# VH-VL binders against Peptidoglycan editing factor PgeF (pgeF): the designs that were tried, part 16

Target 1, 264 residues: Peptidoglycan editing factor PgeF (pgeF), of Synechocystis sp. (p74606)
Amino acid sequence: MTMGDDLWGWQNINGSPYLTCALLAPWPHAFFTRAFYPQLPEQLITYLDPQGKAFRVKQVHGDVTLTATEIGQTPLAPDSTHPPADGIISDAPHQGVWVASADCTPVLIGDLIGKRVAAIHAGWRGTKARIVPKTIDKFLALGSELKDLRVALGPAIAGEVYQVDPWVALEVGQSVQAVQKLATEEQQWDHLSTMVNPPVLPDAEPEKYRLDVRRINQLQLLELGFAQEQIAVAPHCTFQMEELFFSYRRTHTKEVQWSGIVSY

## First folded at step 3 (VH-VL)

Design v12W (from c06 with heavy chain Y108W; framework fv_canakinumab)
Fold by ESMFold2-Fast, scan of step 3:
Structure v12W (fold): chain C 264 residues (1-264), chain A 125 residues (1-125), chain B 107 residues (1-107)
Amino acid sequence: as target 1 above (264 residues)
Amino acid sequence: QVQLVESGGGVVQPGRSLRLSCAASGFTFSTYGMNWVRQAPGKGLEWVAIIWFDGSNEYYADSVKGRFTISRDNSKNTLYLQMNGLRAEDTAVYYCARDLTYDSSGYWYEGMDVWGQGTLVTVSS
Amino acid sequence: EIVLTQSPDFQSVTPKEKVTITCRASQSIGTSLHWYQQKPDQSPKLLIKYASQSISGVPSRFSGSGSGTDFTLTINSLEAEDAAAYYCHQSSRLPHTFGPGTKVDIK
């Protein structure tokens, strides 16, 4: 039995499935499926915490994480009623923090002692920009300790099906310090494709590769000093599990599912 | 309102230089790849260049490679095309166009969903 | 580079008739094919993305189909406002390439 397989469980609300992770058991949380579309975080939070207030941002594929308080202080994005960011950290009880995805990795984090939670939208651009490590740095700046953090990397497009351009794979791979330290791009390619559980996989199509974005995020967390037991990686692929998840790669449409976690 | 507005076109002599600008508004410019596409009078569309969302990579059509430079300033929401060594064959309306690129795509190019009004460049003596 | 060819080059069509435009790629591009409409003295406008996907605000009479190397744009009942040039465009590989265009006029 693998820890990753044991950590993930299906739940149900009125026949609609959603996913939870045992590492996040202390916090009301969910990785919601497409069955909940078109409900928004303001509605979805009532399933987790009737007293909760939902916080969300205009996701811009960057590396900025805002606290719930900072969201109210940040200018709105030009095309939105929300400020631009890709991560949110709670700073009071009963705050639900939410991210949308349709292939990008939703990352939910809880602090066992400091009681703050976070949600991060980590697609390939955000992963290249190291949004997850930057969010961890923000937890530490706010008083959290690394040993108290629990991280769940939710349903996302799997490396086995995520065809990308070569330099996308290389640039995202270079976000890993062990890769960046290598002297040549040839050595970087070799490391990314031959390391244990490699994040870059071969593709049948010439001049294309397959990229495991969740694996890159896991490697970034391990490099920060996280123990494997503090990190859960979902085995679920949004592209392959069509009945459960929206996938931009599959459909090229803008429907999303939401993932959220609530502080107490 | 999502909008792209090109400027900087005009009449120039062969061998001279010209810099085009494209001002973006109504969307988060820094998250999108951007293209330049041109159209000679009475002819079809010809792709010129693309720049990645963060400016870290560019790609050019063979016809302009080595002469044109695409760049962007995300703090000013502006795309640029520096055109050097201009030839009569470069005479065209130049459009900037926003790439369909999204975070989940895994490619830094897709298609083009928003186009500017175009700016005319005429290379003649 | 991937070469796109379009047929026909030009057609003059009576209102309410069905119009079919074909785009052929020199190598397989999956579904990474998009269609644009350009009216006289106007910028191109995206009509269909990824071979067959509709665009909000584009009339339902426009539809696309195909995969691999052969693609079709269909206007099921031509309106006067549809007089324009139509271009296919591939996003499978750089450089981006466009078809030469098909001009549709109203009789």
Scores: ipSAE 0.517, ipTM 0.803, lowest interface PAE 2.8, mean pLDDT 92

Design v7E (from c06 with heavy chain D103E; framework fv_canakinumab)
Fold by ESMFold2-Fast, scan of step 3:
Structure v7E (fold): chain C 264 residues (1-264), chain A 125 residues (1-125), chain B 107 residues (1-107)
Amino acid sequence: as target 1 above (264 residues)
Amino acid sequence: QVQLVESGGGVVQPGRSLRLSCAASGFTFSTYGMNWVRQAPGKGLEWVAIIWFDGSNEYYADSVKGRFTISRDNSKNTLYLQMNGLRAEDTAVYYCARDLTYESSGYYYEGMDVWGQGTLVTVSS
Amino acid sequence: EIVLTQSPDFQSVTPKEKVTITCRASQSIGTSLHWYQQKPDQSPKLLIKYASQSISGVPSRFSGSGSGTDFTLTINSLEAEDAAAYYCHQSSRLPHTFGPGTKVDIK
């Protein structure tokens, strides 16, 4: 990948670093680092928009994206004060939409013309279930046009270190239409491991693979008709950059960092 | 609060069948892999089977493969174990257990963080 | 399958004494080793996850260590309520396997 580094910049608030993406410059947004823990979206939004209201969901690794209005209309998850979903789309000005991650890909989206924004939690399960394409469909249903959307795939566990079971790699890979249409699993494995910037990499341990979840999400977006220049993929790995990010794979603990974007 | 409650155990003759149920509450059942683990009287823990969070795959211990079927109904928050061709050596307390699987794990299996109270299956011989 | 062995099989300990239980894997499992406590007529309870990580609500006297093939569970000062069977469990590969257990009694 030739793009990534040029689009991503480190910013600072009171000595604490956070990441921004040039494709999302029209919207207040941030991929916050572990330095902001344990602050929640309700506090973090004040750094982006003092007038903003924060929206979040109980992340359940599904494929559901709710509008800010629908969040107030949806029953709460059994173990939470928030409704179950893995994505949020704004439907009014000054709404900050937020997702938590510690290896899963935070996806932030903005609509240049319609001015609505979205945040999506895309781990391997949500990616397999095509939450990002389903959220794009929801943008289109609300009146957005593909050409006006800008997508940033934030810091997540990198393919080079994300050891997974074969079934995870294959099932997530099968979410890509070009892979799904191949006649045999042998052909699917071959395609996933030999294509340009392959999303499945070999692992030293037998019967294990390494999976690039951000690459799979990028492929899903390209299949929808996005131009390469509408998509930014962060080069940052949450597992390897331990001073900056929490990583479940590294520590198996529940600390998270937040990523958010605010409508106007 | 998070809980798992097993039911369906009892006394059964060799060669017959039983279906165990495990009712889940207090958490989002559809996001977790689920396990069955058994314990024969006076013996240690023996893993039996796992089913993925979406029901798309399952794996069995060799001792039960071909006789037992694990399944789930996410709309009812319920896990099942269909036990066919029961043998005296299947006599045990059967526990359902929630997989430790977290959102970014990349594995279908991990550890077991929540356990039911168990249900006793006695196969008379 | 990965075979886990535990030692000792049984230990009778005076209250306040330190207890150590070892678990050995037949092949390297990294840190994918968990410890469970089972009191008589009760379900197993997760004590330590991923070799050394504490569980909320579990007393700090329980700790775990190790990686690869050799693992240890330590109870720094045994209390009467700690009389139980202790099992190690590996999640590195299917099938899941458990150690045979260590029974800890109070003298």
Scores: ipSAE 0.530, ipTM 0.804, lowest interface PAE 2.7, mean pLDDT 92

Design v8A (from c06 with heavy chain S104A; framework fv_canakinumab)
Fold by ESMFold2-Fast, scan of step 3:
Parts: C-alpha cells; sequence; structure tokens
Structure v8A (fold): chain C 264 residues (1-264), chain A 125 residues (1-125), chain B 107 residues (1-107)
C-alpha cells in the first residue's frame, strides 16, 4: 500500500461511482459522488447495509459530535427535523452515520476492536474548532484505544485551489498546537507555509492564501499520537473533479454528496 | 420563520451614545456571521460592521472605527451595536443582516440573505 | 476599498419592457457580486447572489450575469411591483461595499 491513490478505490452501483478507502475495509462505507443526488442517507444506507438505520444531524459548522443514542435525546435545531451537530458516533450494531459535504472534509472513522464508527463534517470552521480531536476524545471516553482507530479524510476542496482570506488560513492554522505555541503571527505564517507538505500556500492575489483543510486535520491527528499508517487522506479535489463532486466554491449552490459508514 | 428584529433607535444629541439590538429567530444564530448596514434618509446603503459567527473577530467601516463596537450573545440569539461619539452624519436607519457564510466558504463574509426591518437613529441638537 | 459604480442612476420604464442595470467594480471581484431590491419603506431583499445565482421565491424575470469587473442585472419584463431601488454589493474583500443604487420607476 502506498500513499494516496493506492488506499482509495472506485466502486460502482448501477453505473454510479462511489469511493472507498482500504483502511476502512472492515466496515461498509462509502464517499458517494454527485451521481447519487438527490438520494438521502435513509436511501443510501440500503447500498451498504439493508438492515442498517441511518443517522444524520443538522450540520451547523461547529464542534459537537453526538452518539446515535444522543441524537434521539437532543433538542431539534430551530429550522430542522434533526439536532444540531457536525459529527456522529455509533453506539450499537447496524447504525449508519452520515455527513454531507460540497468542499468540506468528510471524515470517516472506525474502531477495529470496539467496532464503533463515526462520521464528521469538517469544514474550515469545524477544523478551527478541533471537531476531529474532540471526536477522538469521545471515542476514548467510550472505551476505544487510539492504536485501534482508522481515519479516512475524504474528497474535499484541495489546498491548490482553496483561496481563502488571510484570517481564515491563520485561524485554522492556529488549531494546530505546534503553530499555536509560536510567539508571533509572523512565526505562525512562516511555519504554516514552510513545513513539510505546507497547509498554507501563496495565492496569485497578494491579499489571499490557499488552505489545505485536510492537511490541517491530518496534523491534528498526528499531534494526538496517530501513526501515519492509521490515516488516509484522499487525493480527490471536489472543486477540480466537477463530473464526480458538487463544490460550493465552484457553483455557490447547496447540492451535496453524502459520506457514511456502518457499524457491525 | 427566519426573522431579524432591530430595536434601540431613537433621537439622540451629538456626542452621546446608543446601543442597538437585533433579535434573531427561526435559525441557528451561532452559525452565522452578522452585519450592520445603515441607510441615511433618501440615500443608499452603507456597510457598517461584521462580527464572525463565534464572536472571535470583528471588522468595521473606516467611518465608524473607534466609535462603534459590534458584539453578539449567542446564548440569547442577539446582535448588538454600541454607538459612541454619535455625529449628525450617523443619522440613518440601521439594519442587521445575516451573512451568507456557508460551511464550504473560505471567507467569514459573503452576501446578505436575511435583513431586519431597521431601526431609525436620529442624531440632532 | 473596492468601489462599485452603477448605471443608470435612474430610469423610468414602461410596463413589460426589459430593464438592464450595470455595476462596475474598481478591481476584479470574481463572481462575489450580489444584487438587492429595496421597495419604498421596506428593507432590502436579496435578489441575485454570486453574480448569476437565483434566489428561491424571486420571480424568474430577474437574472444576473458577469464576472471580474462588469456585472448586469436584467428584469426581462417589468411589472408594477418592480418599482424600487436596486443595489449591487461586493463580498470579495472587506470592507463590504455597495453601489450607489439605481432607481427604477414606472412610466
Amino acid sequence: as target 1 above (264 residues)
Amino acid sequence: QVQLVESGGGVVQPGRSLRLSCAASGFTFSTYGMNWVRQAPGKGLEWVAIIWFDGSNEYYADSVKGRFTISRDNSKNTLYLQMNGLRAEDTAVYYCARDLTYDASGYYYEGMDVWGQGTLVTVSS
Amino acid sequence: EIVLTQSPDFQSVTPKEKVTITCRASQSIGTSLHWYQQKPDQSPKLLIKYASQSISGVPSRFSGSGSGTDFTLTINSLEAEDAAAYYCHQSSRLPHTFGPGTKVDIK
């Protein structure tokens, strides 16, 4: 297994493509493409587990992860039939947990021993708020061990094309502890732009930057003690792969694709 | 129903202060950036200030910088504008407006999709 | 700051005629340009977002186009209720800036 493409494989259902990750092979899972629009998790789960029950939340770009049980116990968002959160952890067999994206990073996680799974919606706001580390803490509180976790960071807008305002790049970068420890913003910018596989790239426009949100999430996981081999980062860009993925940056419309994983 | 309702406007003498409020309902207030926009009688729209969804950053038009302070209380679904050192030129209807900031956006500011009814501030001697 | 200019300042139009309003930015803003309608004694209403994207509940006679520095708002067949001021707004850079407005009246 090499990095990138070797971990990620295309599958088909009735001619419609979806993506899977080898690190998540023990669990039925998929990063679905735009070909499945407008199907919702309640329909998509039948492709993964006919006996599965789908769980989803009203994504609010925050840092809250709920268990499947907690979803039923949490008050609904004012404008939704679902409670507000951006991550879901399973707490029983045959539970499919789902997140929607169109440029934000869908993160799917499985526990090899404890068998629980999670799905996280990690846009730049959730990444700044450290939703992925907070979800890992919740796995540990539920009895999981770090060494048993496998994480896949799915198709999202790539750093090469994700033009952002300076403060978005800086604030998201500051979510990395090694960056936050630096005394000045000048030192933080330098570190973010010169480290190996830098998450912040210069833009052609002098007042703008390019941000790799998946790389920031990977750095957060590495800081928690994950081995590189426990983390898979998709090479797929939602903005550039227009035939396969919706992208808010490209169209400014709210069509989404879904990513999900089912416990057993 | 998504609504924004401003209050706190009135007649005030130059040099005095006013605090405007904007009550939000029907949406998850804490996930949206919020703007203040003003309009002098018979004139066009002028942007005043923005505050990020979590209150961590603010930005002001040069005309009000140092005199006005934007703030929010996400637990009360309320946006505020503290207006100090008021001048005749600050006379306007003040609107609060919800920012189009979306999770996939690389910006804390976008367009403005929901507007309040406005509250009139008159600064006169 | 980015300066937006609109033309015309004012136009009086016969019902059912096509109306075109232009907005020009002092520097390139991509497609980060939005259009608002303000009727007398009412708050502004978002009409078109990101230069050309429609808004739910806004009649299909309203459309937008453009990219970079030059943008247009078109009303295909003016109705009496369309008498209003129209403003462009850029969200490319802070501070947000608005055009000076175009007033559309019925003849």
Scores: ipSAE 0.393, ipTM 0.766, lowest interface PAE 3.7, mean pLDDT 91

Design v8T (from c06 with heavy chain S104T; framework fv_canakinumab)
Fold by ESMFold2-Fast, scan of step 3:
Structure v8T (fold): chain C 264 residues (1-264), chain A 125 residues (1-125), chain B 107 residues (1-107)
Amino acid sequence: as target 1 above (264 residues)
Amino acid sequence: QVQLVESGGGVVQPGRSLRLSCAASGFTFSTYGMNWVRQAPGKGLEWVAIIWFDGSNEYYADSVKGRFTISRDNSKNTLYLQMNGLRAEDTAVYYCARDLTYDTSGYYYEGMDVWGQGTLVTVSS
Amino acid sequence: EIVLTQSPDFQSVTPKEKVTITCRASQSIGTSLHWYQQKPDQSPKLLIKYASQSISGVPSRFSGSGSGTDFTLTINSLEAEDAAAYYCHQSSRLPHTFGPGTKVDIK
């Protein structure tokens, strides 16, 4: 079973709530709620670190993570003032790294020894493409050690309400090595639906499924060798907690909330 | 500016082949599913095929299954439709259309928010 | 496949009058229904998404409603530039299907 409920705490700024995770206590961080809309990372960072510089990317549902330095060296996306990527790793002190979400999982990571931090936008496409494991590989390439990393999977659409196409559930599930190694798709479906805390749940509608994207990301991290104590999974559902979070599934609008973490 | 531009249409005899191209610009092509939709002269819209954002899967209308192949080259921001065994009833303006996809949707297909200008394919003797 | 039926097939309307177009699905599709406008010799343009959601740049006189099997597109006060064919489209299940279209002419 994954720890989550006792690690997560509500904080408040001027009557507006935001969420923090005890595993990330060494770093200024927040999973901001819809109450902070329409403030952008450049404004939100002042609540975390008055000396901080905010970094963000044009999220493209891929598997690319850039360092803060690489953001300045990467060509801009065709429709944006930011380069295309879905994750950011700090490479100097006082760098705030930010991702936007409205159902996708915001993942915040800190390195206790190397002091670098990361923010990742992990929806079903990014999760299928293993953006979180690829970002961990990048931490290791930069000198971090797995045992020093702490990972928080923030508010996202919960598996209990996330209706998906069969292909989405299967392809995201296949990103888990234990699933991929099974001989047939029939065995893969069985494993995803019957394992402990299954990431794929039945849906009332025929030929549809419910998918727990946070659980898939947690499984990917466990397969890399993370201990359960290094990973926190938020119990908060963006779809069901309307008063606190924007949700694309609920409204089909492009309003987002931001999550960020600052290096020191 | 977001834009889709089709090319490759023309007049062909029954049984021949034709390849359509759709050049995308002004957006990150690799993040969107893409559709082909056709419209026979004076008739309504008929969906033809879809390809997922990463090219990993395709789906076809029964009327073209086995004869048409949808493909994409994300490095060139280009969508293709290879049309084999053309029939008179394939005569239509062919549109490429961007699928309305978001990472939060949970589906490989949604609506269509951007359309090209179309390219005319005429299958006649 | 899901079949979409539109009514009426054709209507000729005086300027400033209200236009109502109905789309019916052969099975429930939730709110996965979209409306397109197509003017002569032009490509279709997305007008309303997910039954009722507005599109940036589309005049507020256009609105959509409905869920399940019954959907309506309303043009509150018809303008001359609104003379066009209107199509509903479902994205609930593959294959995608379109309604047969409704042609709106100005008197």
Scores: ipSAE 0.565, ipTM 0.820, lowest interface PAE 2.4, mean pLDDT 92

Design vH (from c06 with heavy chain T31S F53Y E58K; framework fv_canakinumab)
Fold by ESMFold2-Fast, scan of step 3:
Structure vH (fold): chain C 264 residues (1-264), chain A 125 residues (1-125), chain B 107 residues (1-107)
Amino acid sequence: as target 1 above (264 residues)
Amino acid sequence: QVQLVESGGGVVQPGRSLRLSCAASGFTFSSYGMNWVRQAPGKGLEWVAIIWYDGSNKYYADSVKGRFTISRDNSKNTLYLQMNGLRAEDTAVYYCARDLTYDSSGYYYEGMDVWGQGTLVTVSS
Amino acid sequence: EIVLTQSPDFQSVTPKEKVTITCRASQSIGTSLHWYQQKPDQSPKLLIKYASQSISGVPSRFSGSGSGTDFTLTINSLEAEDAAAYYCHQSSRLPHTFGPGTKVDIK
């Protein structure tokens, strides 16, 4: 259970492991492992805040983030009891905001001064659509200041194993402004594959690439003016750590783990 | 209830055009890639075309490239297939089918979990 | 393109007997193979996904196995309602390709 950055620590409830991030220490939070399946946010929140209320959405791989209040005011998705969105921001105390993942990046955010928190489901589609920057913009519109935000990018499928077609890598890469501003696609490919900690890695199979979605989200945050110290990226891979995490790429099954954070 | 309903089929002369529609309901249409698959009378299934969830990418079977165009209107939950330069060998029941995707670790072309009822296109010779 | 072949082409079976249908791919496709059932004058219906994974609402008598290039669909105890054409389909590479189909009739 000792792996990766000093910022990330393993905790335990009744023999079941879960992950926490030191940058989010002010807020009750967890990146839960597969050991907690099939518990849902309504049960999991009791481990974090006995008086907390859980909020969740029908994840649709889009770019919409709703406040807890907006969730109650938004029409339900056609096939769900929850409204369609991929991010949630708290707007009152004791609200737990939750996202499910099985390879997609769960992003947890806290505001040190404004006290609001957020959870975002950021797969490659949401990352291409810039859901994380759009959620940050919503924080700022609600009165938060960038310098007070702390962001943790949790366990997700790692770049080393996330095989994708060229158009996926290029289109997700183009969501980074520094990449989009380059004159040619050839220059964009070169930048994505040769920059420091490149988000696009070579693949053994011809005309395939490996994509680091967490790195793309980190680059988007840095472009917004975040300092490196405000962002924590988990070293944990959901595909490779099968004893701890569900992975859709590995099994193609619907089991998920949940990540959540509670306001105060 | 998740449902796909095709329309626009009929009898048409060689060289003419038809536009097929597929109306989706009961799910978030804009989250799914969509396929057209056809089946000639008494024959097996043949894949025709795919369009990504946002309409950004499209791919076609070699037999229809340059003649058929797949498109979608996410605001109307509708998939289209514009068929130009129709030939006798295009005679088939045309099905729209939803891509089997669960989350973003899934790919654009995973499989097909929901199928429409089909619409018959007959190209008279 | 990846070519899929199915055997047998046709099978006439007594109720309650076991039916086995095979599908072979021209190159390795991992587990990206799916099985569909099509009854006369009806749309195809997904039976098994990713070689061996069950689909909600599909009877447990249907099962799938295999990986790489060789795949099998098994109906452990055939019922009258199972008279249909069965198709394998690969999602490993575009274009999507289907097997030619296997027709199962009740004796």
Scores: ipSAE 0.271, ipTM 0.707, lowest interface PAE 4.5, mean pLDDT 91

Design vL (from c06 with light chain T31S I55F R93S H96Y; framework fv_canakinumab)
Fold by ESMFold2-Fast, scan of step 3:
Structure vL (fold): chain C 264 residues (1-264), chain A 125 residues (1-125), chain B 107 residues (1-107)
Amino acid sequence: as target 1 above (264 residues)
Amino acid sequence: QVQLVESGGGVVQPGRSLRLSCAASGFTFSTYGMNWVRQAPGKGLEWVAIIWFDGSNEYYADSVKGRFTISRDNSKNTLYLQMNGLRAEDTAVYYCARDLTYDSSGYYYEGMDVWGQGTLVTVSS
Amino acid sequence: EIVLTQSPDFQSVTPKEKVTITCRASQSIGSSLHWYQQKPDQSPKLLIKYASQSFSGVPSRFSGSGSGTDFTLTINSLEAEDAAAYYCHQSSSLPYTFGPGTKVDIK
């Protein structure tokens, strides 16, 4: 049995299941399931920290991460309640940072020494734009050290079922520096499909591929110098685990589950 | 009160250019992909092009590829279609349409839910 | 490109009669098929999304079914205001494609 096999555990609140990751044990955190719908972060935070204040953004599948303070400073567009961004970093104690997902990867991060936390919404577009590396750069700019960071990539649509067009697989794959440096697109395809735990999987349909977005995010983190032991990747698929998770690919509806982490 | 309003249509000679505009209101324009769809007089619907919510990618029907350019200005809530090398077969009512893709979807194209009133382009000598 | 075909091209229907329109795709598109209604001199309006999901404000007499390659739009009891062209559209792959349309007139 390896340590990595037991990183993810199910918990319950009033009979409703939610997921936690051992790497994030120092922080109140949860990857909530569909059982908590339609509760919002402002309600869900009371399960994690009664003193906590919830922060969320208008997710736009971009590469912007805001601090909790910056969220309060950002002017709102007409008819908007939250500023546009796809990541949030805490900058004070008792701040809960939240992202919604229904197939896109929720990424929760904690800093063991600096005490700050982050939540990131990483779909294929955000992953292509390198939102996770950009958020890590922001941690470092705020005084965090790479060795003190712990990253959990939560429940998302699994590579085995995420059918995409070739250009999506290639462009997301090209966000990995080792891939981008290869001279030809043929070499890039070969590398993405033959490397250890390949992020691009074959599809039965001609001219289609299956893409593992969580694996691409893991590769981006490893390229930044993260040790394998600092990163946890959930084995849970939102598309396949219908009883536990909403999935946009499966239903094409706007219901989401929330993932959050609280600073102290 | 979600609304799309096209403008810029008119009569133009073959080989010339026109630029169409589509003004969006009543929703957060920057979070949706946008489409152009055309319909020749008395004919069916033909998809022309899509642009993603952030302008980072575009895709075109083969019939217009290399001649038409789709673009957007999210600060002005406006979608554009630059049409070059116009041909008689480009004569149609041009509709802009909002894609079902939005901030919670995670996908690049999904279909269309809101359509403009259309603007007529006639290519004639 | 994925080709969509519709049947019938045209039908004249008496009020209260059931109308069935079929759309067939040249390859499997899962449930990524949508139905639009277009009245004369008006823009298209979404009726049914993802094969079977009714769009908001659409009367309950409209329903959709099917998956893979074969899809059906049903109007359970035709009303006078339903005289229009009906189009299917696939969003499974780019380029997007439409069916050629079915015109429904009141007899």
Scores: ipSAE 0.014, ipTM 0.494, lowest interface PAE 7.2, mean pLDDT 89

Design vh15D (from c06 with heavy chain S30D; framework fv_canakinumab)
Fold by ESMFold2-Fast, scan of step 3:
Structure vh15D (fold): chain C 264 residues (1-264), chain A 125 residues (1-125), chain B 107 residues (1-107)
Amino acid sequence: as target 1 above (264 residues)
Amino acid sequence: QVQLVESGGGVVQPGRSLRLSCAASGFTFDTYGMNWVRQAPGKGLEWVAIIWFDGSNEYYADSVKGRFTISRDNSKNTLYLQMNGLRAEDTAVYYCARDLTYDSSGYYYEGMDVWGQGTLVTVSS
Amino acid sequence: EIVLTQSPDFQSVTPKEKVTITCRASQSIGTSLHWYQQKPDQSPKLLIKYASQSISGVPSRFSGSGSGTDFTLTINSLEAEDAAAYYCHQSSRLPHTFGPGTKVDIK
């Protein structure tokens, strides 16, 4: 069960493994594995906080983050019993906020002083639209300070296996301000492929690239002024770790795992 | 229930223009990529164009590139195909088809799980 | 573009017999191959996705197999309602391409 770096640890509930991050130790939280399927957030929250209430949304791969209160005030998506959004911020104690993933990056955030938490579903579309920076802006608007935030980017499809079209790699890369400010697309490609821990990797197939969506989200956070020590990036790949995670790219089925964090 | 309904087909002279529409219902239209596929009388299926869920990217078959434009209005749940410089070889039933998945971990050109009934376009004098 | 070739072009089959249709790709497409059925004067209908995955509402007599460049659609025991054209389609890369079709008719 020992995987990755010192920040990430495996835990067990009734024999089923789940992942936690040391940066989020102050909050009950988990990145659940496929072993918990088909349990939903309403059941899973009982493992984290017996008094907790679970909040979730209809994920639409956009850039909208709702507070727990706003979820009750937002019209439902056409094919769902939940409102459309891809992020949730708590606005009271004992609120568990949840996102589903099967390759997209689950992002869990806690505020050490303001005591609010968030969960964000960040696939390539949401990352291009800067959902994580927009959620940070919402934390700040609610009274949080950047220095008090801790961010964990959970298990997702790894850059070394995430084959994408050039357009996807470039558009997602352009969400990073340092990239967007470069004068030409050739300079943007060069920067994305040669920087430290590059988010864009070459692919063996002509006119294809491999994209590290977690790295792009990390770069967006660093640009906002986060210290490296405030951000944890999971080394776990949903595509490659078949025994632990569902992966849409691998199977093309809609089974998901859940990640959540509970406010106090 | 999920449904796609094409309209706008008809008889048109070579060199003229025609715009097809595809009305979507029963699903969250703005999360799916959409395709146009055509079939000439008595022939097989030929893919024409795709548009991403948000309208931010399009791709065309070489046979129509520069003449046809795919577009969508997500506020109206409607897909369009603007056909310019029509040729006799464009005569076909035109189908709109929904991409197999709307999940952001995949490509928006994965497959086609829902098809409309088609609309006939005849290019002749 | 990726070229798909189907065999046979036409098959006339006695009811209850097994039908096998093959699709070959000009280059490897993994499992990004889908099968469609089109009855006369009707729209295409998805039968099999990603080479071998079943579709809800499609009879179990339809099955698919293969990966890379060689793919097969099997109708285990042909029924009269299965008289139709069958098309393979690749989604591995743009542009999308379809096979030329196989017409299955009842003797």
Scores: ipSAE 0.241, ipTM 0.687, lowest interface PAE 4.6, mean pLDDT 90

